# Ledger of designs, part 192: VH-VL binders against q96il0

Target 1, 167 residues: q96il0
Amino acid sequence: APERGAERRDTAPSGVSRFCPPRKSCHDWIGPPDKYSNLRPVHFYIPENESPLEQKLRKLRQETQEWNQQFWANQNLTFSKEKEEFIHSRLKTKGLGLRTESGQKATLNAEEMADFYKEFLSKNFQKHMYYNRDWYKRNFAITFFMGKVALERIWNKLKQKQKKRSN
Key: E = the ipSAE of ESMFold2; O = the ipSAE of OpenDDE; V2 = 0.75 times the mean of E and O plus 0.25 times the DockQ between their complexes.

## First folded at step 7 (VH-VL)

Design N30 (framework fv_ebrasodebart; at its last fold request DockQ between E and O 0.53; V2 from the best seeds 0.73)
Fold by ESMFold2-Fast, scan of step 7:
Structure N30 (fold): chain C 167 residues (1-167), chain A 119 residues (1-119), chain B 108 residues (1-108)
Amino acid sequence: as target 1 above (167 residues)
Amino acid sequence: QIQLVQSGAEVKKPGASVKVSCKASGYTFTNYYISWVRQAPGQGLEWMGWISAFSGDTNYAQKLQGRVTMTTDTSTSTAYMELRSLRSDDTAVYYCARDVSYGEEFDYWGQGTLVTVSS
Amino acid sequence: QAVLTQPPSVSVSPGQTASITCSGDNLGSKYAYWYQQKPGQSPVLVMYQDTRRPSGIPERFSASNSGNTATLTISGTQAMDEADYYCQTWDDSTGYEVFGGGTKLTVL
């Protein structure tokens, strides 16, 4: 069925203008935390007169955000899955059920969980090292292009002032 | 749709060089490493090295150190693998693969490029 | 130094469970990955990070990695599963990727 005509609900007029949420159309804005990465995404504002250099900087920042989101989404999912598997394995070894008598998910004590954290960090050590190297390289590149954009803006303002003074 | 498309088959003489290309599409090229893996006829897989499409950093298998060079062209989303001083035992199908975990996971593979080294 | 050892071949009847092992020193302290390669085709990732199945890979594929041995298990094996299977891990000491020698799965 076409779902065009609902028209069932009667609405009363508000009578008062509701305060609008802050508008961030002229600036970058932050969204809610991503379900998997737990990082808050940034939505980048695109100026109508964006220069090619400004576009390169924005794309670099967007690509870096995508890369960062993918890394942490995978890392968080891996951590959660391996933690659950570790707990289930240890409970099975002890002959214990997956739930307590109270019906809550059975857990291990801090000493037992320390073994898991140690193994997880060791297993992911190389991945974290390369991530950190890439993170620094990406931040360096972003900083470099931010500097280039700043110089371009200064130069353009200087040119504009010179033309205005000449005329 | 994620794809890696490689250049065509090559026949080379011993001592020559070969350069295989791998054009990526359907994803942000600079967010992934590219690994190269070869397979001699009837043999298993042999990792050759990886390159970062972002930084150009490389890591080459020790056996190939000094003979292999990996590069990328970000403007065309293309990775390249050049192998020099070819020997008959370099005859193999050469694969590029998208590397999602700094050398640990190859989720998409090119179709392969047969390089034959014979006199 | 990592060296991954796989049996050269494994044979199963259709509908039976196939088990392919991959052995390496302290392999369970690292992630293991599995690839399927059919004749004339590129390898396909069938299992990642020890136990994780990529989208599009049938549920009958599962895997484990503990101690010195990683295992790829195919339940209810079908004729279409006939292929070479390779395990892979990361060598912490060298920073190099290491593939196992491969196992030819025959379904008869």
Scores: ipSAE 0.608, ipTM 0.807, lowest interface PAE 1.6, mean pLDDT 85
Fold by OpenDDE, fold request of step 13:
Structure N30 (fold): chain C 167 residues (1-167), chain A 119 residues (1-119), chain B 108 residues (1-108)
Amino acid sequence: as target 1 above (167 residues)
Amino acid sequence: QIQLVQSGAEVKKPGASVKVSCKASGYTFTNYYISWVRQAPGQGLEWMGWISAFSGDTNYAQKLQGRVTMTTDTSTSTAYMELRSLRSDDTAVYYCARDVSYGEEFDYWGQGTLVTVSS
Amino acid sequence: QAVLTQPPSVSVSPGQTASITCSGDNLGSKYAYWYQQKPGQSPVLVMYQDTRRPSGIPERFSASNSGNTATLTISGTQAMDEADYYCQTWDDSTGYEVFGGGTKLTVL
């Protein structure tokens, strides 16, 4: 029975970075760059007594990270594929093989590649605009919740100090 | 598994409103947009609009401006499409779709909701 | 508003190559997407970003987008490929999504 070659799902696996932070860490950890997105994932610390507000912030950060990872993983994959297709198409049009006589991958000149970049940027312009918009909105929301959490922590510390003074 | 499950078929009178729900599962709801597409009987696909599940930002098709409202409930991962002032020509199957990459591709679709507008 | 034009129908014999065109002004400067819809079913994404195939879509499906025309190609067309096919893109000015009128593919 011929081994049905596992058709590599060209979907960038949502590769949860296999980076596992030390179990006893009380801090956020930054993982190595993801192979698809090239973004460094953050492993968020979950405090034992996480407040609802802290949890909301953490979730927002996690979702935003996932969003960002997915976007760039897909963008990078798209870019790579389209670049390859462009090169192949242009080489074919020139009657050139995909490999040089020396066996190296045939490349296009900088001018030809500039056309690719222009086309790619044009096609992805709207996507990038929306991405940027959402990036700002997400980061604003995160910052806002960070502020709220900071205030909550200050307030809780003040209450604890007052309670210690009254005893 | 990613799924979009829509509410059941609706029969409405002209001038009434209909609100169709689309419950999303299997993915981070807030990381995607939801587009609504309708299809009149024997007709093609018509894009109605999209909503960001994160920000609530919307973009409605010009033909539906003032009559359509899209909303999301992030707590239930549910998108809603309300169409007001229903007409007979609003009779269609309404689809929600997960919109990937800001309105570019609809990779997952709901099963559709038939809305019939009849006198 | 961008308008996408598709032939209303295409007929192909089993095993032959079907080609469905989608024409729009400067469509090649945007991404084209393709959906398959069978009777009584929801649309299914079959091609995205001009040439990309979703997982689970057969390799016989391919697409291109150049100039003003996107093309969906189905090599070795099968009876199961009989469906309505819709191209889709966006309008740059409005951000509206735009569908073609659809093409009924008949496998004879």
Scores: ipSAE 0.865, ipTM 0.935, lowest interface PAE 0.5, mean pLDDT 92
Fold by ESMFold2, fold request of step 13:
Structure N30 (fold): chain C 167 residues (1-167), chain A 119 residues (1-119), chain B 108 residues (1-108)
Amino acid sequence: as target 1 above (167 residues)
Amino acid sequence: QIQLVQSGAEVKKPGASVKVSCKASGYTFTNYYISWVRQAPGQGLEWMGWISAFSGDTNYAQKLQGRVTMTTDTSTSTAYMELRSLRSDDTAVYYCARDVSYGEEFDYWGQGTLVTVSS
Amino acid sequence: QAVLTQPPSVSVSPGQTASITCSGDNLGSKYAYWYQQKPGQSPVLVMYQDTRRPSGIPERFSASNSGNTATLTISGTQAMDEADYYCQTWDDSTGYEVFGGGTKLTVL
């Protein structure tokens, strides 16, 4: 399974939600939020009579889901690690411990954390800009193929009615 | 098992063109960009550009804008880089790299393709 | 356009700590990446996003990025660490990738 830097970097474990659709379902299923990406995966139905066009659409949707899950799983991990490092660094500068008197992890107030959020967004601006552009391009392609599949299904219904009249 | 395998070394004359291939395996090809990076003998790394394997969108280094074309073939999971109007200073090892984070990180590299431009 | 400056060469004795710098305007406001290249081989990513180490890279490799300078640090340097090292970031104005000139690490 492809993963952003799976062999060479800290990454979220690759994998899809443990939700399993019913064996006899003839519909796509939306599972619970994935633990790492916080996105809801789609479990795609594969009909017995899947046309080449329908297969292309399903694979495009599967690949796009994988891409999107990987992106946000990795970004969430990066965000979490960098936030913890930022807090640790600022607490050390102030001479404070990493834990409160009660043993909870020490944090910074919202005003102090604003610097982190600004820095993170700035460092990730180009990445998110290209992600957004690619996200729109992928969703336009998916919508376009959904339309083509809908037309193909209408055409097949018309051909089947013509066959019935010929019998 | 992520792997990028490039085509073999080439010898070209000035004014010719070269097309280097980069076959990817072990990951979903359309979900990543491919960057091309070259290295002249005894010199450092020079970024040439990237291509999106999904959309075919490209971004070329300014000094190469009119001379380079990057393409992909998703059916074979292969990226291509064509450099035209070759000069002797284009003699270099040409690398493809899997481009993570949209041009920011190159986590897997091909073995390199030596292109020699001589008369 | 961004320029990354590295020393051409760094020499260390085995077991000592090597430090390779990479200087660029406002480099600390961006991510820095580090690649190792041994003679006749492809570059290998050894540090990413300023401080992160890929799986398979020894723990003796570490990095930092602050202000105008990123630093790759190799503790307990071994003969196998002898290689060229490149830093990399991007140019905010063009979106182009920028490599440093490279640093040859010699272990004597």
Scores: ipSAE 0.726, ipTM 0.875, lowest interface PAE 0.8, mean pLDDT 87
ESMFold2, look of step 12: ipSAE 0.691; ipTM 0.860
ESMFold2 (binder alone), look of step 12: mean pLDDT 92; pTM 0.938
OpenDDE, look of step 12: ipSAE 0.828; ipTM 0.914
ESMFold2, fold request of step 13: ipSAE 0.705, 0.635; ipTM 0.862, 0.839
ESMFold2 (binder alone), fold request of step 13: mean pLDDT 92, 92, 92; pTM 0.939, 0.934, 0.934
OpenDDE, fold request of step 13: ipSAE 0.862, 0.862; ipTM 0.935, 0.933

Design N4 (framework fv_ebrasodebart)
Fold by ESMFold2-Fast, scan of step 7:
Structure N4 (fold): chain C 167 residues (1-167), chain A 119 residues (1-119), chain B 108 residues (1-108)
Amino acid sequence: as target 1 above (167 residues)
Amino acid sequence: QIQLVQSGAEVKKPGASVKVSCKASGYTFTNYYISWVRQAPGQGLEWMGWISAFSGDTNYAQKLQGRVTMTTDTSTSTAYMELRSLRSDDTAVYYCARDVTYPEEFDYWGQGTLVTVSS
Amino acid sequence: QAVLTQPPSVSVSPGQTASITCSGDNLGSKYAYWYQQKPGQSPVLVMYQDTRRPSGIPERFSASNSGNTATLTISGTQAMDEADYYCQTWDDSTGYEVFGGGTKLTVL
C-alpha cells in the first residue's frame, strides 16, 4: 500500500529511525513537536495480526494523544494571547510604546508579570481540575488495557509452549 | 464537516419519558463532552447537564437530578438524553452541543428537538 | 453558585455600537462566552474565552470581561445582528454551566 511507510515516522533527520531493536521487527515512531502544543505525536505501528484488544488499546492511545494535543495547543495559545494583551495594557497605562528602540517587543519585569500569572492561574484553575481528572482516567484506562494486552500475550506464549510439548 | 444531528420531534403525555439522540460526525467523538441545553417557548437557555464521551461521567443540573440520564454510544458517535416523569413545563426545544473540556465553549450545536408535553 | 444577569433588551440604530452586559459575582475570574440566537435557529458561538472570536464571526464583534461584568460589543451594528444574545460561564462550586437570561437586541 502506498502510505504504509507514513505510519512509521522518524523523530530526527539523521536516520535514527532505521534502527529496529532485536525484540521487535518494527515499533512506534515519534514525530516532531506540534507547533502549538509543543508535544511530540506518536505514530503507532499496526501489526499485521493485531488482536481486537490490541486495536482497542491503540485507538485509546491515539484518541488520548489527540485530546492531549488539543488541550495543550489551546492552553498555549490562550496563555500567549492573554499575556500579550496584559503587557500591552500595562505598557499603555505607563505611557510606553509596544516596541523598544531596537524594534524588539517591550516586556514587563518579573514583579509586574506576577499579577498576570495570578490572574491566569485563577481563571484556569477549575478547568484544569477537570482536565486533570480526565487525564488520570485516560491514563488509568490505558494502563488497564496495557495489562490486558500483556496477559493476552503471555497466554498465547503458554499455549504455544503447551502445543510444542504435546508433540 | 463537524455536525450534530438530533432525533425528531416528540409529543408526550405527562408522566411519560422521552429519549432524544444526538449523532456526532466530523470529529473524534470521545475527545469532547456533550452538553444538553433546553429552551422553553419564549424563554432563555437552560443548561441540563453534560456527559464525557470518553468516561461516561455526567453532571446534571440540580433541578433535573433524579429525572435525567445522559449516555453515549461511542460505536455510533451518538449521545442520548432521557428525561423521565415529564411535566407540562418540560415542553421545550432540547439542544445537544459539543462541549470542549478546556477551553469551555459550546462551539457546535444540534438543530434542536421539540418535545411537547400535553394531556 | 453563579447567577448571570443580562438586561432583557437593548435597542440601537443601524451603524451604532451595541453593548450587552452580563453581570455575575467575580465573573472576571472565570471565562465568559457569548451566543447569538435568531428566531427558530440554534444558538451560534460568537465569542469565547472572554475576548476571542471564532472564525466566521465578523470583526465588529468584540468582548471584555473584568471584575463582575462581561460585555459584548457590536460595532457598526447591522440589521442581521438582530437576535437574542446569551452570556455563559462555569460555576466552579457545582461544575455547572450557567447561562444568562438573554438580551434581545433590536436594530431600528
Scores: ipSAE 0.256, ipTM 0.716, lowest interface PAE 4.4, mean pLDDT 83

Design N5 (framework fv_ebrasodebart)
Fold by ESMFold2-Fast, scan of step 7:
Structure N5 (fold): chain C 167 residues (1-167), chain A 119 residues (1-119), chain B 108 residues (1-108)
Amino acid sequence: as target 1 above (167 residues)
Amino acid sequence: QIQLVQSGAEVKKPGASVKVSCKASGYTFTNYYISWVRQAPGQGLEWMGWISAFSGDTNYAQKLQGRVTMTTDTSTSTAYMELRSLRSDDTAVYYCARDVSYNEEFDYWGQGTLVTVSS
Amino acid sequence: QAVLTQPPSVSVSPGQTASITCSGDNLGSKYAYWYQQKPGQSPVLVMYQDTRRPSGIPERFSASNSGNTATLTISGTQAMDEADYYCQTWDDSTGYEVFGGGTKLTVL
């Protein structure tokens, strides 16, 4: 029986729409922005002669993209839902409807919305602290492996020069 | 399917050490933390600590510092929790849980591992 | 060190609304989470980030978090809801996760 699960999803876990890069792409391809995270996904080019080190770097970048997409999709959803709940609660307290006479969504003034932003930032302080820490660690790891890949490519070019001289 | 599968029950003498494993599947292991939570018979949940599957960073509950070590093996998507110098009051069911640390939620839990310390 | 206080037990009749409280200093400035545990089973996340319900958790589960008190509310309580319920938050001063003592919900 065919497996049901992540392998058969048409979108990434972050809610990213399925997309395909141009055929025979020789470079990384950047897709349209995801509906939920607002981030553009990157399709990574896989060379036919990818080294184990290049594979490790690519997987690290892919995993970091997935993590980042998941974080922002969740954050945007949380912000939107809590903002709507806050607005509805304050309008109900004032005895006001959710729509204006023109049918537009009723809004709160800047002073009232400042209360929401203060509360949201306070509640999300730990979350943002963990995100920033992990973000820096992931970028340091990526930079480190990018350096290792660059050194490997330099060494391989030097080996090719040696082979040409020997022949 | 996302699941966490833990090692089997252990019976230990006071002063011994126990190492419980937690094998993850169905998700990108390095994108989550793993928290460990224990529950003594008839008691509530007690958080023990967490480990980042990406960095290996750990944070241990004050009560357990010096006796607990948490590690991961990314090649097998497995987390480990080792508790040393076991006492009778360490008798508990030990759970691993997937920790969405930036959301501070434990969304999937292992089946639990009963560790009995005879005294 | 933050302490979360829950009543040890709550009893309701089938079909009635159950309310389980969780109290902690300035709890409303942090997110609260709720877990359900049935005898012999592992805990199950039933509410996260104060008011959000995971996929698969019935609509009759709701929650709030304000001031010093977070509340899990189960409307139209069913026999299958009989379980221990634990609240959880993060402690700013220690960086540790903290669980409440648990509440045994009995449906009689």
Scores: ipSAE 0.431, ipTM 0.767, lowest interface PAE 2.8, mean pLDDT 85

Design N6 (framework fv_ebrasodebart; at its last look DockQ between E and O 0.48; V2 from the best seeds 0.51)
Fold by ESMFold2, look of step 12:
Structure N6 (fold): chain C 167 residues (1-167), chain A 119 residues (1-119), chain B 108 residues (1-108)
Amino acid sequence: as target 1 above (167 residues)
Amino acid sequence: QIQLVQSGAEVKKPGASVKVSCKASGYTFTNYYISWVRQAPGQGLEWMGWISAFSGDTNYAQKLQGRVTMTTDTSTSTAYMELRSLRSDDTAVYYCARDYSYGEDFDYWGQGTLVTVSS
Amino acid sequence: QAVLTQPPSVSVSPGQTASITCSGDNLGSKYAYWYQQKPGQSPVLVMYQDTRRPSGIPERFSASNSGNTATLTISGTQAMDEADYYCQTWDDSTGYEVFGGGTKLTVL
């Protein structure tokens, strides 16, 4: 078990995909699934005339994506490590090797694995509860600012119409 | 590099208030909670509460509820802890810590702020 | 309210194995975390989620958690391991973080 030693969760892979959108894209860009979080990152477009409100929305979306990517990268790593530990411990207790006769990694059947899944969910229940609450709070905040940006854009269009009519 | 830098030591009289700052750097401040933990001289660690840097939600230890207020300023990536109605047994080193798992563990700690309450 | 109980002190000779216990009701149904605090310094996370070791923590540190007891084990104990050690978990009913009382490890 020393191969997992000395690593902090902060060193778990949590970054966005290595995808690089075109330099002159005028749109948000969705990259391939990140190999660690299994989430598709968004590469956000920065318009030339970005308003302070639009900048705040973009920053909020960027930070929320980073937060979500980090959470699932770390949870996926934790799940994988604890699953392998559980399997190895149960195989050792049963006197079985870590490899099947065919050379593939030995595993447990679904009934045997049910104990692991229940244990993992139980230990992580509070963390997932707070994650879900924060996820909803972040999405409501994003939606709120999206609405504010939409109203700002409508207002600017109305100002342009007023100039046209008055001239 | 991730760092939490706290304000300097303070000396207070009983009944006064203290506000300790904790400036975060090297990570996205709004994506983590900040916990405050204190340690009286020669004593163990005592958790005081946490605050979400995103929402401002707090959870305060029962012993301190009504006397403590935790806030954040996202524009400066700074967390604050204010303790009111100070008593002599509030003399302690006050730490801020980055709270990675929603109040489950503390992976980065500030250097500590000594608050001395004496008559 | 969850309570974590640690021995106040543990003494070991250099090179020997130190064991520091942390007792709490149904602690094995939660994750346990361990912190090292050297004199005049802030605490440092040394074990997390029962058995995991952060990057930079020597392999001689290991931990376990089952039943009512979590145990921090330091094999080949060195003079630099002399410190206070705290276990930590959470209280299911309140969401409060709970620290053990601390154990002073002395290397003689």
Scores: ipSAE 0.689, ipTM 0.857, lowest interface PAE 1.1, mean pLDDT 86
Fold by OpenDDE, look of step 12:
Formats: structure tokens, C-alpha cells, sequence
Structure N6 (fold): chain C 167 residues (1-167), chain A 119 residues (1-119), chain B 108 residues (1-108)
């Protein structure tokens, strides 16, 4: 009896990119596009002498990245699923098969697909509104902490110069 | 494992306030919202409001405007819901839920906190 | 404010298909979510975004959304499926979450 292939439950996998940067890297690395989100993950470098402020910035960037990865992975999965269901439903209503006479996957025309896109956008309106709001707030926070880190680095350099002049 | 653990049952008098806590674990707290939902004895679910664990933004049900305050402590991954000017009709089990508005919505729930308002 | 209407109760025999409806204005333009609540327990998400099933939910659970009506379907209903079921959506104007009144499913 052929083992019925376990239907891969479309669980949005925790998009832990398997991309591992080289161990001796002293900079951030950009991985290949994630297969679910299509976003390129960034592996953030951790300095040996990371300040608490730098750590906070790094953490915020990482959390924001994870947030984005989760959102887009889920959005793409939702879109793909809804699209497929729409196409199948419309083809069935038309009395058409899922495949053409040539064996190709049957598709809907652009006008029919426009209805799908309109409906999809309507259903996801709240989601997109919240996403956009949070995206701006997160980026603002990141930018703010980047400024603080820059100031801290300047201050530390000035203190080091003063110590060298006093010795 | 993702968990939401709420504070214990409360008994309050009319006019008093109650503050329920919800400690989150097993996920990045600031990447989600927390919603509060209550259920009076033998009644359905009533949404109270949500809070962004990231920004602190809140949205409260109109019926509870002025009486409810939701807060978060990101250092402890804890959400709080305070309800003031308690009435007998506020007697309910109060739930916190992880609110993933971008997907599954209320995918994880606390165990609930019974708040009894009695004279 | 958006209102979701559910039947107060549904009864089915073991092995039969249970169907629970949820009707609301403009529900067809939004996603519906479904929660199961057993006595003395917290609600559990059983369906999200109209037709999607969370991990750990049995395949006998399915849902659809047509027009202004969402439907939760339980095929081959079991005694363990006896619970209250709530539909949920949101109000675009307020951002409020809205629950249905709940449906008590009895397995006879």
C-alpha cells in the first residue's frame, strides 16, 4: 500500500533561515530570500564589547525582522491559499476542469482575477493598516536608537582622548 | 512553549477597582498584541480591548471607556488590565489572549481570572 | 457596531456532521475566526481566516465563508466535540473585535 504522503500541514514554519554566516564575521550578513516570506534575513553581528544601548538596538532590529518575517510568511501563505481556492471555485462554477485539454493548469482571465484581488484586499484591510502603523513605529524606534548609539560612540571616543592627554 | 499565566481570583466590592495580570512566555512579547476578553457566568465572550505590547497603543470597547486601562511591562513580559468602578455586572472570568492580528488572532489564551463583585 | 448572530444550540448524533452558522453584516468582506470552549476551560482557536485550521486541530474541523455567513463544520462529530463555539470578526470602523453569541453543540 503506497504510504500516503503526509500532507505537509501548511504551518508557516518558524522561518529560522538556515543561513549561518562565517564564525569569524565582524559584520552583518544578509542571507538568501526566505522561502516563505521572500525577505532576505539579516544576521546581526554581536561585538565583543557591545554596550547596553547597542544591545538594545540590535535586539530591536532582530525583533522587528522576526516580526516582518512572520507577517510576510503568513501573508504569502494566505494569499496563495485564497487564490487557489478562488480559482478552483470559479472553475467549478464554470463547469471547467482544473486542467486544460493540453494538461496545463487551468487559469482564470485577468478580469476574473481582479475580483479576487479586490476581495483579498478587502479581507486583509485591517491587517495591512495595523502592519503599516507598526512598521513606521518600529522603524522610528530603530532610527532613534541608532542616533543614541552614535552619540554614545562619540562620547566614548572623547573620553578616551582625554585620558590619553592626562597620561 | 507559549504560555499566558494570569493572576488569581479576586473578590471586590462595588465601586472598587481590580487589576488583573497576564504574564507571557515562550515568544517575543513585543511582537504581538494582548487582547482582554471577559465572560460573565453562563454568558458569551465579550471583547474588552487590546494593547500593543510594542507601542503601548490601546483600543477599548466603547462600553468600558473611562473604566478600563490596559498596560504592559516589557521587562517582565506582563500585561495588566485594570477595571475601575466595579459593578455587579462586571462579575466574570477575565481572559488575556495573545492577539496576532496578522494571522491567527487569538491563538493563545490565559487560564482566566474570576472577578466577583459582591456587596 | 457589527453583530454576529449564531444559533443558540445545535444537536447532532455521534458520527454525523455538525454545522454551526455565524451571520453578520459584511462578514463576507472580513475574516471569520472560530473558538471552541469546553466547560471551565479557556477558549481554543479551531479555525482562523475563514478556512484555515491551526496546528493540532483535527481535520474533521472545517469552515467556510459565503456571503455574510460563516459556517463551522465538524465532520464525524465525536463526544469530545461537545462544547460552546464562538465565531469572531472585527469592526473596520472602530477596530473592535466582535464575538458571536455562541452556539452550544450537544452530541446526543
Amino acid sequence: as target 1 above (167 residues)
Amino acid sequence: QIQLVQSGAEVKKPGASVKVSCKASGYTFTNYYISWVRQAPGQGLEWMGWISAFSGDTNYAQKLQGRVTMTTDTSTSTAYMELRSLRSDDTAVYYCARDYSYGEDFDYWGQGTLVTVSS
Amino acid sequence: QAVLTQPPSVSVSPGQTASITCSGDNLGSKYAYWYQQKPGQSPVLVMYQDTRRPSGIPERFSASNSGNTATLTISGTQAMDEADYYCQTWDDSTGYEVFGGGTKLTVL
Scores: ipSAE 0.363, ipTM 0.782, lowest interface PAE 1.4, mean pLDDT 89
Fold by ESMFold2-Fast, scan of step 7:
Structure N6 (fold): chain C 167 residues (1-167), chain A 119 residues (1-119), chain B 108 residues (1-108)
Amino acid sequence: as target 1 above (167 residues)
Amino acid sequence: QIQLVQSGAEVKKPGASVKVSCKASGYTFTNYYISWVRQAPGQGLEWMGWISAFSGDTNYAQKLQGRVTMTTDTSTSTAYMELRSLRSDDTAVYYCARDYSYGEDFDYWGQGTLVTVSS
Amino acid sequence: QAVLTQPPSVSVSPGQTASITCSGDNLGSKYAYWYQQKPGQSPVLVMYQDTRRPSGIPERFSASNSGNTATLTISGTQAMDEADYYCQTWDDSTGYEVFGGGTKLTVL
């Protein structure tokens, strides 16, 4: 089957597709949500005449994306594992097995699960505060360099316009 | 391969300053903090502070505030720890550690740098 | 502002279960971490976020953290497990990392 003219897809042995940006792209592209972090990755277009400032911005955005993906993958894993441990601990305390008589996985009601959410939020409060602080700093840096790149592009256009008027 | 390689042993007189380096490799340097931890001979681990390799923000242990400065050079993926006004009780092995405060905390450590302060 | 207290030493025979405690005010509301250090060597992370094992750490290492006490448990203790063990947590009021005083595990 055709690859829609501009997009190439690679399929992993497990049948999981790899996202590939369009081959003629002059812009960044947003992919499907990552399996582990649930965040959509951005695949960055690299122009052949990329300035050092544009390269710095792109690398900053790529490194921030990697950092953010790692954080949320770890956070989602931590939540899932601690939730499972909490449920198992509470079932053991009640003298109950991990499965019901019907073979279903035993669960806790909403009131019991409220205790887990309170504990999880308490333990992760500091982690989330530092994540938010670092996220703000990274976005500030990205915004700052986006502004610098925009000014560079404006200056280059003015320089080109000046040469055109002189000729 | 993730590695943190520290500078060699130093012998200093009281009142002097020492600057220890920690060169990181095998990972994206700016996505981690670097913590510094020291250990006096026969004693336990004592946290000194951390630095963000991204922002350069630092947080220093209260006992060391005013004497310690932590910096990074992202072009060489190197962290530095400078300790000033050295005293005999600053004699210790100084470690740098990769710090992922959102998960593993101190998952990789440098080999350590012995700093001896003697008159 | 947190202070972590560990016993100075723990002794076990090979194959026995070693238990190393770490006590701190309301420690169970924070994450605890454990490091192994052998003489002349750098510390090695053996447990993180209370109960998690890094890649390469044997399953015989486990840990818990509840109330005021975190515990590192080594089942089927081997001679190679002989080392100093340090617990660690993060103080949210200061952002300071805090280590326990360390426990020397001897396998006799």
Scores: ipSAE 0.592, ipTM 0.806, lowest interface PAE 1.8, mean pLDDT 86
ESMFold2 (binder alone), look of step 12: mean pLDDT 92; pTM 0.936

